# Designs tried in a protein design chat: VH-VL binders against Probable pyruvoyl-dependent arginine decarboxylase (pdaD). Part 21

Target 1, 139 residues: Probable pyruvoyl-dependent arginine decarboxylase (pdaD), of Prosthecochloris aestuarii (b4s6j7)
Amino acid sequence: SIFPPQCERISVEEGLKSLSPGEITFAVMARNSTNEHGRLIASSIGVALPADESVYGYLSEHHPYGQTEEQSGEYAEDLAATMLATTLGIEFDPNKDWDEREGIYKMSGKIINSFNITQSAEGQNGLWTTVIACAVLLP
Key: E = the ipSAE of ESMFold2; O = the ipSAE of OpenDDE; V2 = 0.75 times the mean of E and O plus 0.25 times the DockQ between their complexes.

## First folded at step 14 (VH-VL; framework fv_temelimab)

Design e5 (from d5 with heavy chain L105M; at its last look DockQ between E and O 0.47; V2 from the best seeds 0.00; counts 0 for: pae E 3.4 > 2)
Fold by ESMFold2, look of step 14:
Structure e5 (fold): chain C 139 residues (1-139), chain A 121 residues (1-121), chain B 106 residues (1-106)
Amino acid sequence: as target 1 above (139 residues)
Amino acid sequence: QVQLVQSGAEVKKPGSSVKVSCKASGGTFSTYAMHWVRQAPGQGLEWIGAIIPIFGTAAYNQKFQGRATITADKSTSTAYMELSSLRSEDTAVYYCARGLWFGRMKYFDYWGQGTLVTVSS
Amino acid sequence: QIQLTQSPSSLSASVGDRVTITCSASSSVRYMYWYQQKPGKAPKAWIYDASKLESGVPSRFSGSGSGTDYTLTISSLQPEDFATYYCQQYGDSPYTFGGGTKVEIK
């Protein structure tokens, strides 16, 4: 997925202060669920923002089984940043890890930030457990 | 749930080639690395190489460079490993294994059932 | 390429015993992982990032270490822990595995 131009991350508290009842927003959601006891689930949204405000960023979604919050979030973030880097023509070595590739992306001057939004849980036997990660785009 | 299903056992003569397939289902194929690992009878695990299907690039253990060819077909979610110039010491169970390429965690979270390749005269 | 030496290659212990398996790398590694393999089965991810347990792994298992020296410990051995354990490094291509440690119950 693509991220609209000229957006920035704000806190939930700041966003809520900016909204009025009945106002329309757009949300990107990743959801995951299980009823298996001990099943680790996560939902993640990765975000990568270009330096050029007129260019689209990238949003990724990831809803794995058996991954921790950290694993799921890093996967989604790396995916979003790498897809944006590929779209922007940033050269990188696929054999380099995320720490180095993230640095290369930012030193390129074309990607200014990446982050993730992740929710995780473990399933309980006989109970439906759902996790949702959302990014809400304010007008 | 991710499943990796490999092609069946093969018996080969020395000097020939073998191509093992690994079909992925129940998950994302193109953004995970597919690794090939072998295990000789009664012995440990040996990494052969991997491919990242979205980039189409393969990397190899130098021991197998020139003999191993790893490819992927994104349209069928299938990875392949071909090993040429077979010798008796290539007799092993060959596993495909999925690895997390994105992020910092680089371990093999799902494994195929294994394909026994026997090289004998 | 980084070589991993596991010790011991095999061991026998009684139910309830504390078991420790070591994995030594020829040079510093970025990441260390552990797998459990039972006879006739594919390996299973067991411990990642040296010390973090995979989902469903009993809390009697623990991992520790950094740099070149890593351990897997079973605090109170159970019959279902009979298996071979492998360490695996990622830091440079190619990936390498330790030779394995076979754990047998007396």
Scores: ipSAE 0.266, ipTM 0.673, lowest interface PAE 3.4, mean pLDDT 83
Fold by OpenDDE, look of step 14:
Structure e5 (fold): chain C 139 residues (1-139), chain A 121 residues (1-121), chain B 106 residues (1-106)
Amino acid sequence: as target 1 above (139 residues)
Amino acid sequence: QVQLVQSGAEVKKPGSSVKVSCKASGGTFSTYAMHWVRQAPGQGLEWIGAIIPIFGTAAYNQKFQGRATITADKSTSTAYMELSSLRSEDTAVYYCARGLWFGRMKYFDYWGQGTLVTVSS
Amino acid sequence: QIQLTQSPSSLSASVGDRVTITCSASSSVRYMYWYQQKPGKAPKAWIYDASKLESGVPSRFSGSGSGTDYTLTISSLQPEDFATYYCQQYGDSPYTFGGGTKVEIK
């Protein structure tokens, strides 16, 4: 999915102020479920944004089994970044350095920012456990 | 679940070339780096190179530069490693392994079963 | 390239023993990973980012370290833990591995 240009990330609390019950809303959702005791599930939304805010970014969805919350999130971010890089015609150099602390990655002279929203859980015996991650797009 | 299945064992003469394949399933092939790592009998692990299929970009250990060629076919989710000018010391089990390329976790999370390449006169 | 030296190269231990494996880098590395390999099998991802256990890895395993010195510890060795362990770095290209530490039955 595309992250619209000039779109800003806001808190859930702030976003809820503009929503009404029954309203139709655009969203990218990751969902995962299990009824197996101890089975690890995760749901992740990854986001990759270019340095130029006038350019669109990407949203990714990932819902794995057997991955930690951190792993799932990283995978989602990687996927989103890959999509964006491909679209922008950025050539990846595996020998180039990156700064994980800032979430900024340099590829062919361009900087991409990324983040993720992830929820994980372990299955409970005899019950269904569901995890959801969702990006809601507000006008 | 992600699986990497490699081609079968090879027996080669010195000076010849070998091409090993690695087919991926259970996940996105194009967006992950596919690495090639070899292990000589009774020895440790040695990184050969990697490719990101969606970009077609390959990187190599300088030790193998000019002799190893790593390619990928997105349509079949298959990566290839070709090693030319084979010598006896190239005798090893060759592994493909998947890894992230963008994020922090650039380790090899899934491995193929390995392909034994024997180089002998 | 960054060289990784593991110590010891091999060790003999009994079930229930505490086992410690070290990995020393020739220069500071950004990320350290560990793999477990059993005879005739491919390596398996075991510890990532120095101290995080891969899914399915028992909690008796732990990893620690920073800079140039890293450690893998098994608090109480179990029969299924007899294997060779490799450290691997991503600080500078190329990727490099330690020489391995074979954990054998005493």
Scores: ipSAE 0.518, ipTM 0.851, lowest interface PAE 1.3, mean pLDDT 91
ESMFold2 (binder alone), look of step 14: mean pLDDT 88; pTM 0.898

Design e6 (from d5 with light chain K52S S55K; at its last look DockQ between E and O 0.28; V2 from the best seeds 0.00; counts 0 for: pae O 6.4 > 2, SAP .523 > .496)
Fold by ESMFold2, look of step 14:
Structure e6 (fold): chain C 139 residues (1-139), chain A 121 residues (1-121), chain B 106 residues (1-106)
Amino acid sequence: as target 1 above (139 residues)
Amino acid sequence: QVQLVQSGAEVKKPGSSVKVSCKASGGTFSTYAMHWVRQAPGQGLEWIGAIIPIFGTAAYNQKFQGRATITADKSTSTAYMELSSLRSEDTAVYYCARGLWFGRLKYFDYWGQGTLVTVSS
Amino acid sequence: QIQLTQSPSSLSASVGDRVTITCSASSSVRYMYWYQQKPGKAPKAWIYDASSLEKGVPSRFSGSGSGTDYTLTISSLQPEDFATYYCQQYGDSPYTFGGGTKVEIK
């Protein structure tokens, strides 16, 4: 998915104050479900943004089994960053240090900011458990 | 469920080459780094190199530069590692392994079963 | 490249013993990972980011450390814990692994 240019991240509370009843907006959802007891599930939305804010960023969806909230979020950010990098034409070298989110700009001279939205849970036997991570894009 | 399935064992003569394949299934192939790691009998692990298939860029441990060639075929979800000018000390189990390239989770989360390459006459 | 030195190279201990394995880096490392490998099998991810346990790893395992000095500890050794444990780092240098620590049960 594509993250519109010139957008900024705001809290859910701030976003709700900005919405009017009946207003139409765009939402990105990542969903995962299980009915198995003890199964760890997560849903993550990863976001990667370019330094040139007139260019679209990327949103990713990742809904793994057996990952922690932390792992799931990092995987989602990695996917979003990968898709953005293909759009920017960045060439990557696995031998470079990738130890921070801005490490990509050291490799290519381009700057990427990233974050994630993640929800996780464990399943309960005989019950469907669903986790949803959602990002709402305000006009 | 992600699986990495490697080609079968090989017996090679010194001076020849070997090409090991690693087919991925049950997950995304093109966006994750595919690494190659070897383990000589009774020895530790040694990183050979990696490729990120969507970028088509391979990187190598300097020790193998010029002898190793790592490629990927997105249409078949298969990565390859070719090692040329084989010597007896190249006898090892060769593993493919998957990992992230972005952020702090750069460990190898899935491994192939390994391919034994024996270099002898 | 960053060299990782594991100690001890091997050990033998009884069920229930506390076991400590160290991994020392030649220079400061930002990320440290641990793998467990049983004979004839591929390595398995065991500990990531120095101290976080991979899914399915028993809570008797723990990891700690920063900079150049890292430790894997088994609080109460079990027979299924016999294996070789490898540390692995990533930084500006190519990936490198420690030499391994073989843990045997008496």
Scores: ipSAE 0.305, ipTM 0.749, lowest interface PAE 3.7, mean pLDDT 82
Fold by OpenDDE, look of step 14:
Order: C-alpha cells, then structure tokens, then sequence
Structure e6 (fold): chain C 139 residues (1-139), chain A 121 residues (1-121), chain B 106 residues (1-106)
C-alpha cells in the first residue's frame, strides 16, 4: 500500500478527534486469528518514509504464525523499507542479508524513517484469539 | 493455514523442458519467497532457486543458471519452475517451499507435496 | 558454496535412546536449520535459527551450535522420530543442505 506524500503520523488520540462513529475511513489492516491453544500469532503494519517529501512511502502488511511480536514487526518494517528502496532505485543485492541491505538503505539517505505497529498473542484453549494491527489514513 | 499444492508428475524426454507449478493458499503470497528444491531418488536435497513474488525477483543456484526459470503469478498465488535441456540426472522430486527472506527466519517453513519429474529416453 | 557434512550418515537406535546428529560446515554459517523427512513425504521444518523448535515439534528435540558446528539432539527417541534429518544453512548463497542422517530402528 501507499503512504501518501506529506502525510504525517499522529497519535491515536489525536486521530480520534477527526473521526465520528459510522464514518468510512481508509485503512490498511493486518489480521490474524487462531483457536489453537498456545499458538503464537501476530499482526504487523510496516511503514517506510522517503527523505523526499514529494515522494510517497510504503505500508506493508504481515500476519504470521509462530513469530514473536518483535520478529513480525521487524519483518514488516523491513519489507516496507525494501519496497520503498526499490521504488527509489536504490541498488542492492536481493541475495544479501538484511543487515547488508539495511546498511545500503541507510547510506543512501533516501529513506529517513521506518517503523511498525504490531500486536501479538497466544491462542487460548477453546476460544478464538484475534490480533489486529491497523493504519488509518485521515484526510 | 498455509498450503502449497504442486502440479502432477511429469515424464519427459532428454532435451525437453518441464514446468512445475505451485499454488499457495492461506497466508500472504507476496510477502514470502517461494523456493524450489529437488531431491533425486535416494539422494539429498538441492536448492534450485527462489522468487520474491512482490518484486518478481528471482535468484538461482549457479548450477542451474540459464537452465532454470522461476516465475510467479501474484493474481493466482502460483509459482512456477521451468527446467530446460533436461537430462537423466534431472530425474527427481521437485518441491516448492515457502520462506521468509529476512534475518534468522529464512528457512523453509512450508513445503509442497512434491512433483516427480522423470527424464528418460 | 558452503558444504555441510552430517555425521553419521545413518544410525540405528532403539526407542528411548538418546540420539545426537552433527552438522559441520566448511565455513562459518550465519543461520542453521533442520528438517525432518519421512519416506515418500516432503521435508518438514523442524528447527530454525539453530535452536528454536518449529511449531508442533516435541520438546525432546533440541538444537545447538554456532559457527561451523551444529547439533540436533533427541533426548528420548520415540517411534515417530524414525526419519531422515537434514541440516541446511544460509551463511552465503546458495542455500545448501547436509547429506542427511537416517535414523533407523535397531
């Protein structure tokens, strides 16, 4: 998904001030569910922002099983960054490890920020457990 | 739940080509790499190559460079492996396998059921 | 490419036995993984990142190691554990596998 140019991240509290019940809003959402006891699930949204404010950023979605909150979040974030890097024409070897790629991304100076929003949980016996991560875009 | 379903067994003549498909369901097709691994009868495992569907970028074992072609169709969540100039030693079970492509999780967490490709005169 | 040598290539053991499989790399690997394969079936992810058990893998399994030397251990062999185990590395491309270790019934 696309992170619009000149868009800024704001707190949930601030964003809620602009929303009314029943309003239709654009959102990128990751959802995961399990009814298996002890099964680890996660939902992640990754975001990467370019240095050039006139250029759009990227939003990624990831909902794995068996990954920690940290693992899932990092992957989503890295995915978003990689997508943006590709768009910006940053040269990299896809066979290289992320640590090397990240170094290239940072060195390029074309990506200035990346982050993720992640929620994880373990399934409970006899119940459905759902985790959601969501990016809401407000005009 | 993630499942990888491969196309059926193939019998080929030497010099011909084979194209095996792997359809993924459950999970996000585009955020994972699809690998191809083969196993000759009674032998070990050999990595052929992989593709990242979201980018369309494929990587290959040098051994198969120029002879293997890996592609992906995001709209159908299907990956393909085509092997040309087949020879008898290409007789093997070919597996597709899903994997992440970052960090310590770059292992093959889900596998297809395998496709037997037999190359004989 | 990095070559992985597993030892032994095969072993015979009884239910309840402690089983140890080693995987030696020709050079230091960044990540090591293990798979279990039964006859006529696809490999299954078993251990990732050298020591983390894949979901569904019994706790009697364990993995350890670093650098060039890695080990898969079964503390008490069960009937369902008879299979071939493969180590797999990603230190450098390409991905490579060990030759496998077949665990057979004594």
Amino acid sequence: as target 1 above (139 residues)
Amino acid sequence: QVQLVQSGAEVKKPGSSVKVSCKASGGTFSTYAMHWVRQAPGQGLEWIGAIIPIFGTAAYNQKFQGRATITADKSTSTAYMELSSLRSEDTAVYYCARGLWFGRLKYFDYWGQGTLVTVSS
Amino acid sequence: QIQLTQSPSSLSASVGDRVTITCSASSSVRYMYWYQQKPGKAPKAWIYDASSLEKGVPSRFSGSGSGTDYTLTISSLQPEDFATYYCQQYGDSPYTFGGGTKVEIK
Scores: ipSAE 0.016, ipTM 0.654, lowest interface PAE 6.4, mean pLDDT 90
ESMFold2 (binder alone), look of step 14: mean pLDDT 88; pTM 0.902

## First folded at step 15 (VH-VL; framework fv_temelimab)

Design f1 (from e3 with heavy chain K63Q, light chain S52K; at its last look DockQ between E and O 0.52; V2 from the best seeds 0.55)
Fold by OpenDDE, look of step 15:
Structure f1 (fold): chain C 139 residues (1-139), chain A 121 residues (1-121), chain B 106 residues (1-106)
Amino acid sequence: as target 1 above (139 residues)
Amino acid sequence: QVQLVQSGAEVKKPGSSVKVSCKASGGTFSTYAMHWVRQAPGQGLEWIGAIIPIFGKAAYNQQFQGRATITADKSTSTAYMELSSLRSEDTAVYYCARGLWFGRLKYFDYWGQGTLVTVSS
Amino acid sequence: QIQLTQSPSSLSASVGDRVTITCSASSSVRYMYWYQQKPGKAPKAWIYDASKLESGVPSRFSGSGSGTDYTLTISSLQPEDFATYYCQQYGDSPYTFGGGTKVEIK
């Protein structure tokens, strides 16, 4: 998914001020669920922002089993950043992990920021457990 | 839950080619690497190569360079490994294995059931 | 390529025994992983990042190490633990595996 050019991140509190009940809005959502006791689930949104505000960034979605909140978040963030890097023509070694590639992306000066929003949980006995991460795009 | 299901056993003549398939379900296919690993009878594990479907780029063990071809079809969530110029030494169980690529982890978290390829005259 | 040497190649042990398997790399590796394989079955992810247990792996298993030397330990061997264990490295391409350590019942 695309992070629109000249879009800025605002707090949930500020965003809610712009929303009314029944309103339709655009969102990128990661959802995961389990009914297995002890099963680890996560939902992540990854975001990568270019240095050039006229260029679009990337939003990624990830919902794995068996990954920690940190692992899932890093996965999503790396995905978004790598997609942006590819678009911007940044060369990288595909054999390198996120630690190394992130450095390369930042050092290029073309990607200025990346982050993730992640929620994880373990399944509970006899219940469905759901985790959600969401990026809401407001006009 | 993630599952990898491979094609059935193959019997091949020396010099021929074999193409093994691996269908993934229960998870994201495009953003994970699909690896191919083989195991000769009574022997250890040998990495052949891998592909990241979202990029369509494959990497190979140099020992198999030019002889192994790994491809992926995102529409069917299926990866393929073709090995040409088969020799008796290629007799092995061939596994597909999903590997994390994005992030910091680089291990094979899910495996197919394996495909026996027998090369004999 | 990075060569991984496991020791021992095989061992015989009894239920309740403490078992230690070593994996030595010819060069420093960034990450080390372990897999469990039973006869006629595919390997299963067991330990990742040298010391983190895969989901479903009993706590009697542990991993440690850094650089070139890594170990897998079973604090108290159970019947279901008899299998072959492989180490695998991600430090340099190509990915490589150790020769395996077969844990057999005494």
Scores: ipSAE 0.579, ipTM 0.866, lowest interface PAE 0.7, mean pLDDT 93
Fold by ESMFold2, look of step 15:
Structure f1 (fold): chain C 139 residues (1-139), chain A 121 residues (1-121), chain B 106 residues (1-106)
Amino acid sequence: as target 1 above (139 residues)
Amino acid sequence: QVQLVQSGAEVKKPGSSVKVSCKASGGTFSTYAMHWVRQAPGQGLEWIGAIIPIFGKAAYNQQFQGRATITADKSTSTAYMELSSLRSEDTAVYYCARGLWFGRLKYFDYWGQGTLVTVSS
Amino acid sequence: QIQLTQSPSSLSASVGDRVTITCSASSSVRYMYWYQQKPGKAPKAWIYDASKLESGVPSRFSGSGSGTDYTLTISSLQPEDFATYYCQQYGDSPYTFGGGTKVEIK
């Protein structure tokens, strides 16, 4: 997904102070569930922010089974950053891994930040376990 | 449930080309890489290359650069591998496999049934 | 590129035996994966990230290792475990596979 221009990451506490009851805003959500004992689940949102505030950022979502929080978050972050890089005309070499591509994107001067929001859990027998990662866009 | 269904077996002459298709269903297509791996009769596995369909970009094993062309059609959730200048040693079962390209995990979680390509005079 | 050497190339064992196969890399790898291939069928993802079982893989299978040395172990071999097992890594392109270990039941 596209992230509107001039957005910044803020804390949940700061964001809550800016909201009014009944206010309409935009949210992006990734969700995952399991009832299998010991099944590792994650939900991730990747975020990439452009240096030029007039340009859209990018959001991605990923909800895998069997990936750690770090692995799931890295996938989502890479996807978001690579989508933004493509939109900004930054060519990437498909033979290069995330370690190299992340450095190239940031050294371009066109991508200022990438990060992820990830929630993970392990399933328990006889119980549904659900994880949600969510990003809310504030006015 | 993710399913990969490949085109049928082919018999080709040396010097010709073959194009194998792989149709995906039951999962995310555009953001997963589609890999191509072959297995000559009685031999192990050899990676040919992969495409990242959302970008239309392909990575190749150097052994196949210049001969292999990997493409994807997002509207039909189908990946293709074309191998040109065929030789008898290209006789193999060709598999498509879905894998991760983003992040650092690199394994193939689902495989197609395989397509036998026989190159014979 | 990183070369993967599997050992043994083949083995024959009885039902109930503990079976261990190894995959040695020519240099340190970050992630190791295992696939099972039965005769006439496509490979199946079996173990990912060195030690984590794919869905539906019996708990008698386990994987371990780090750096250059990795193992796949079957704690109590069953007749349905007859297959060839491949290790796989990705560090630099291209992906590389081990030569395979064929497991036969006596």
Scores: ipSAE 0.552, ipTM 0.769, lowest interface PAE 1.4, mean pLDDT 85
ESMFold2 (binder alone), look of step 15: mean pLDDT 88; pTM 0.900

Design f2 (from e3 with light chain S27E S52K; at its last look DockQ between E and O 0.78; V2 from the best seeds 0.00; counts 0 for: pae E 2.3 > 2)
Fold by ESMFold2, look of step 15:
Structure f2 (fold): chain C 139 residues (1-139), chain A 121 residues (1-121), chain B 106 residues (1-106)
Amino acid sequence: as target 1 above (139 residues)
Amino acid sequence: QVQLVQSGAEVKKPGSSVKVSCKASGGTFSTYAMHWVRQAPGQGLEWIGAIIPIFGKAAYNQKFQGRATITADKSTSTAYMELSSLRSEDTAVYYCARGLWFGRLKYFDYWGQGTLVTVSS
Amino acid sequence: QIQLTQSPSSLSASVGDRVTITCSASESVRYMYWYQQKPGKAPKAWIYDASKLESGVPSRFSGSGSGTDYTLTISSLQPEDFATYYCQQYGDSPYTFGGGTKVEIK
């Protein structure tokens, strides 16, 4: 997914103050669930912010099994940053890992920042356990 | 649950080509790498190459550069490996394997059942 | 390319033994992974990121190491653990595997 130019990250607390009850807005959501005891699950939204405020940013979704919160978030973040980078003309190099590619993106001056929102859990007692990560675009 | 199903065994003559397919289901296809790894009888594992389907870009082991072609069809969630100019030493079980590519983890979390390719005159 | 040397190439052990398998890289690697393969079957992901167990892997397995030297340890060998274990790295293309360590019944 893409998001409009000139967006910036704000805190959840600040964002909630900006929404009116009953207001319609857009959200990107990642969801994962399990009913298996001991199964590690995560849901992640990756975000990449372009340096040029006239350019759309990217959101990614990832909902793996068996990954830690950190690993799931890294995947989503890398994907979002790489999608943005390729639309901005930075060639994808399959021979470079994330650390190398992140450095290239940063040094390009075309991507300000990337980050992720991740929720994780471990399934318990055969009950359905669900994790959700969400990014809400304020109107 | 992720499943990788490969095409059936093949018997080929030296100098011909083989194209092995790998259909993925039960998981994300386009943003994971699909790798090809072979195992000659009684021997270890040898990486051939991989593709990241969302970008359509493949990387190859130099040993196979010029003989191997790895492609993907996102609409069918299927990856392909074609090996040309076959020799008897290419007789092996050929596996596809899904790899985490984005982020820092680069391991093969799910493997296909393998495709035996036998090259004999 | 980075060469991975596994030691030993094979070993014989009894149920209940502590087994240690080593994997040495020709130069520092970022991450090390391990696979278990039983005869006639595809490899299975076993240990990722040097020390993290894949889902369903028994807790008697552990992994450790950094830089060039990595180990896989089975604290108390069980009958189902007799298999060949491969280490694998990514840092350069191509991805490389160790030569394997076959764990056999003594």
Scores: ipSAE 0.417, ipTM 0.758, lowest interface PAE 2.3, mean pLDDT 86
Fold by OpenDDE, look of step 15:
Structure f2 (fold): chain C 139 residues (1-139), chain A 121 residues (1-121), chain B 106 residues (1-106)
Amino acid sequence: as target 1 above (139 residues)
Amino acid sequence: QVQLVQSGAEVKKPGSSVKVSCKASGGTFSTYAMHWVRQAPGQGLEWIGAIIPIFGKAAYNQKFQGRATITADKSTSTAYMELSSLRSEDTAVYYCARGLWFGRLKYFDYWGQGTLVTVSS
Amino acid sequence: QIQLTQSPSSLSASVGDRVTITCSASESVRYMYWYQQKPGKAPKAWIYDASKLESGVPSRFSGSGSGTDYTLTISSLQPEDFATYYCQQYGDSPYTFGGGTKVEIK
């Protein structure tokens, strides 16, 4: 998904001020669920922002089983950043892990920021457990 | 629930080619690397190569460079491994294995059931 | 390429025994990964990032190590643990495996 050019991140509280009940809004959502006791699930949104505000960034979605909150988040963030890097023509070694590639992306000066929003949980006995991460886009 | 299902056993003549398929289900296909690993009878494991479907980029063990071709079809969530110029030494069980690529976690978390390729005259 | 040497190649042990398998790399790797394989079956992810157990792996298993030296330990061997274990490095291409350690029943 695309992070629109000149879009700014705002707090949930601030965003809610512009929303009304029943209003339709655009969102990128990661959803995961399990009914298995002890099963680890996660939902992540990854975001990568370019240095050039006229260029779009990237939003990624990831919802794995068996990954920690940190692992899932890093996956999503790396995905978003790598997609943006590819778009911007940043060269990288595909054999290098996120630690190295993240540095390369930032050092290029073309990607100024990346982050993730992640929620994880373990399945509960006899219940469905759902985790959601969401990026809501407001006009 | 992630599952990798491979094509059936193959019997090939020396000099011919074999193409093994690996269909993934129950998870994301495009953003994970699909690796191919083989195991000769009574022997260890040998990495052949891998592909990242979202980029369409494949990497190979130099040992198989020019002889192995790894491809992926995102629309069917299927990876392929073609090995040409087969010789008796290529007789092995060939496995596809999903590997994490994005993030810091990297290992083969799911494996196919394996495909026996027998090369005999 | 990074060469991984497992020791021993095989061992015989009894139920309840403590088993230790080592994997030595020709050069430093970021982390080591371990797989369990039973006859006629595909390998199964067992330990990742040197010390983290894959889902479903019993707590009697543990992994440790850094740099070039890694270890897989079974604190008390159970009947279902008899199998071949492989270490594998995912740091540098080509991704290589150890020769395997077959844990057999005494």
Scores: ipSAE 0.617, ipTM 0.877, lowest interface PAE 0.7, mean pLDDT 94
ESMFold2 (binder alone), look of step 15: mean pLDDT 88; pTM 0.895

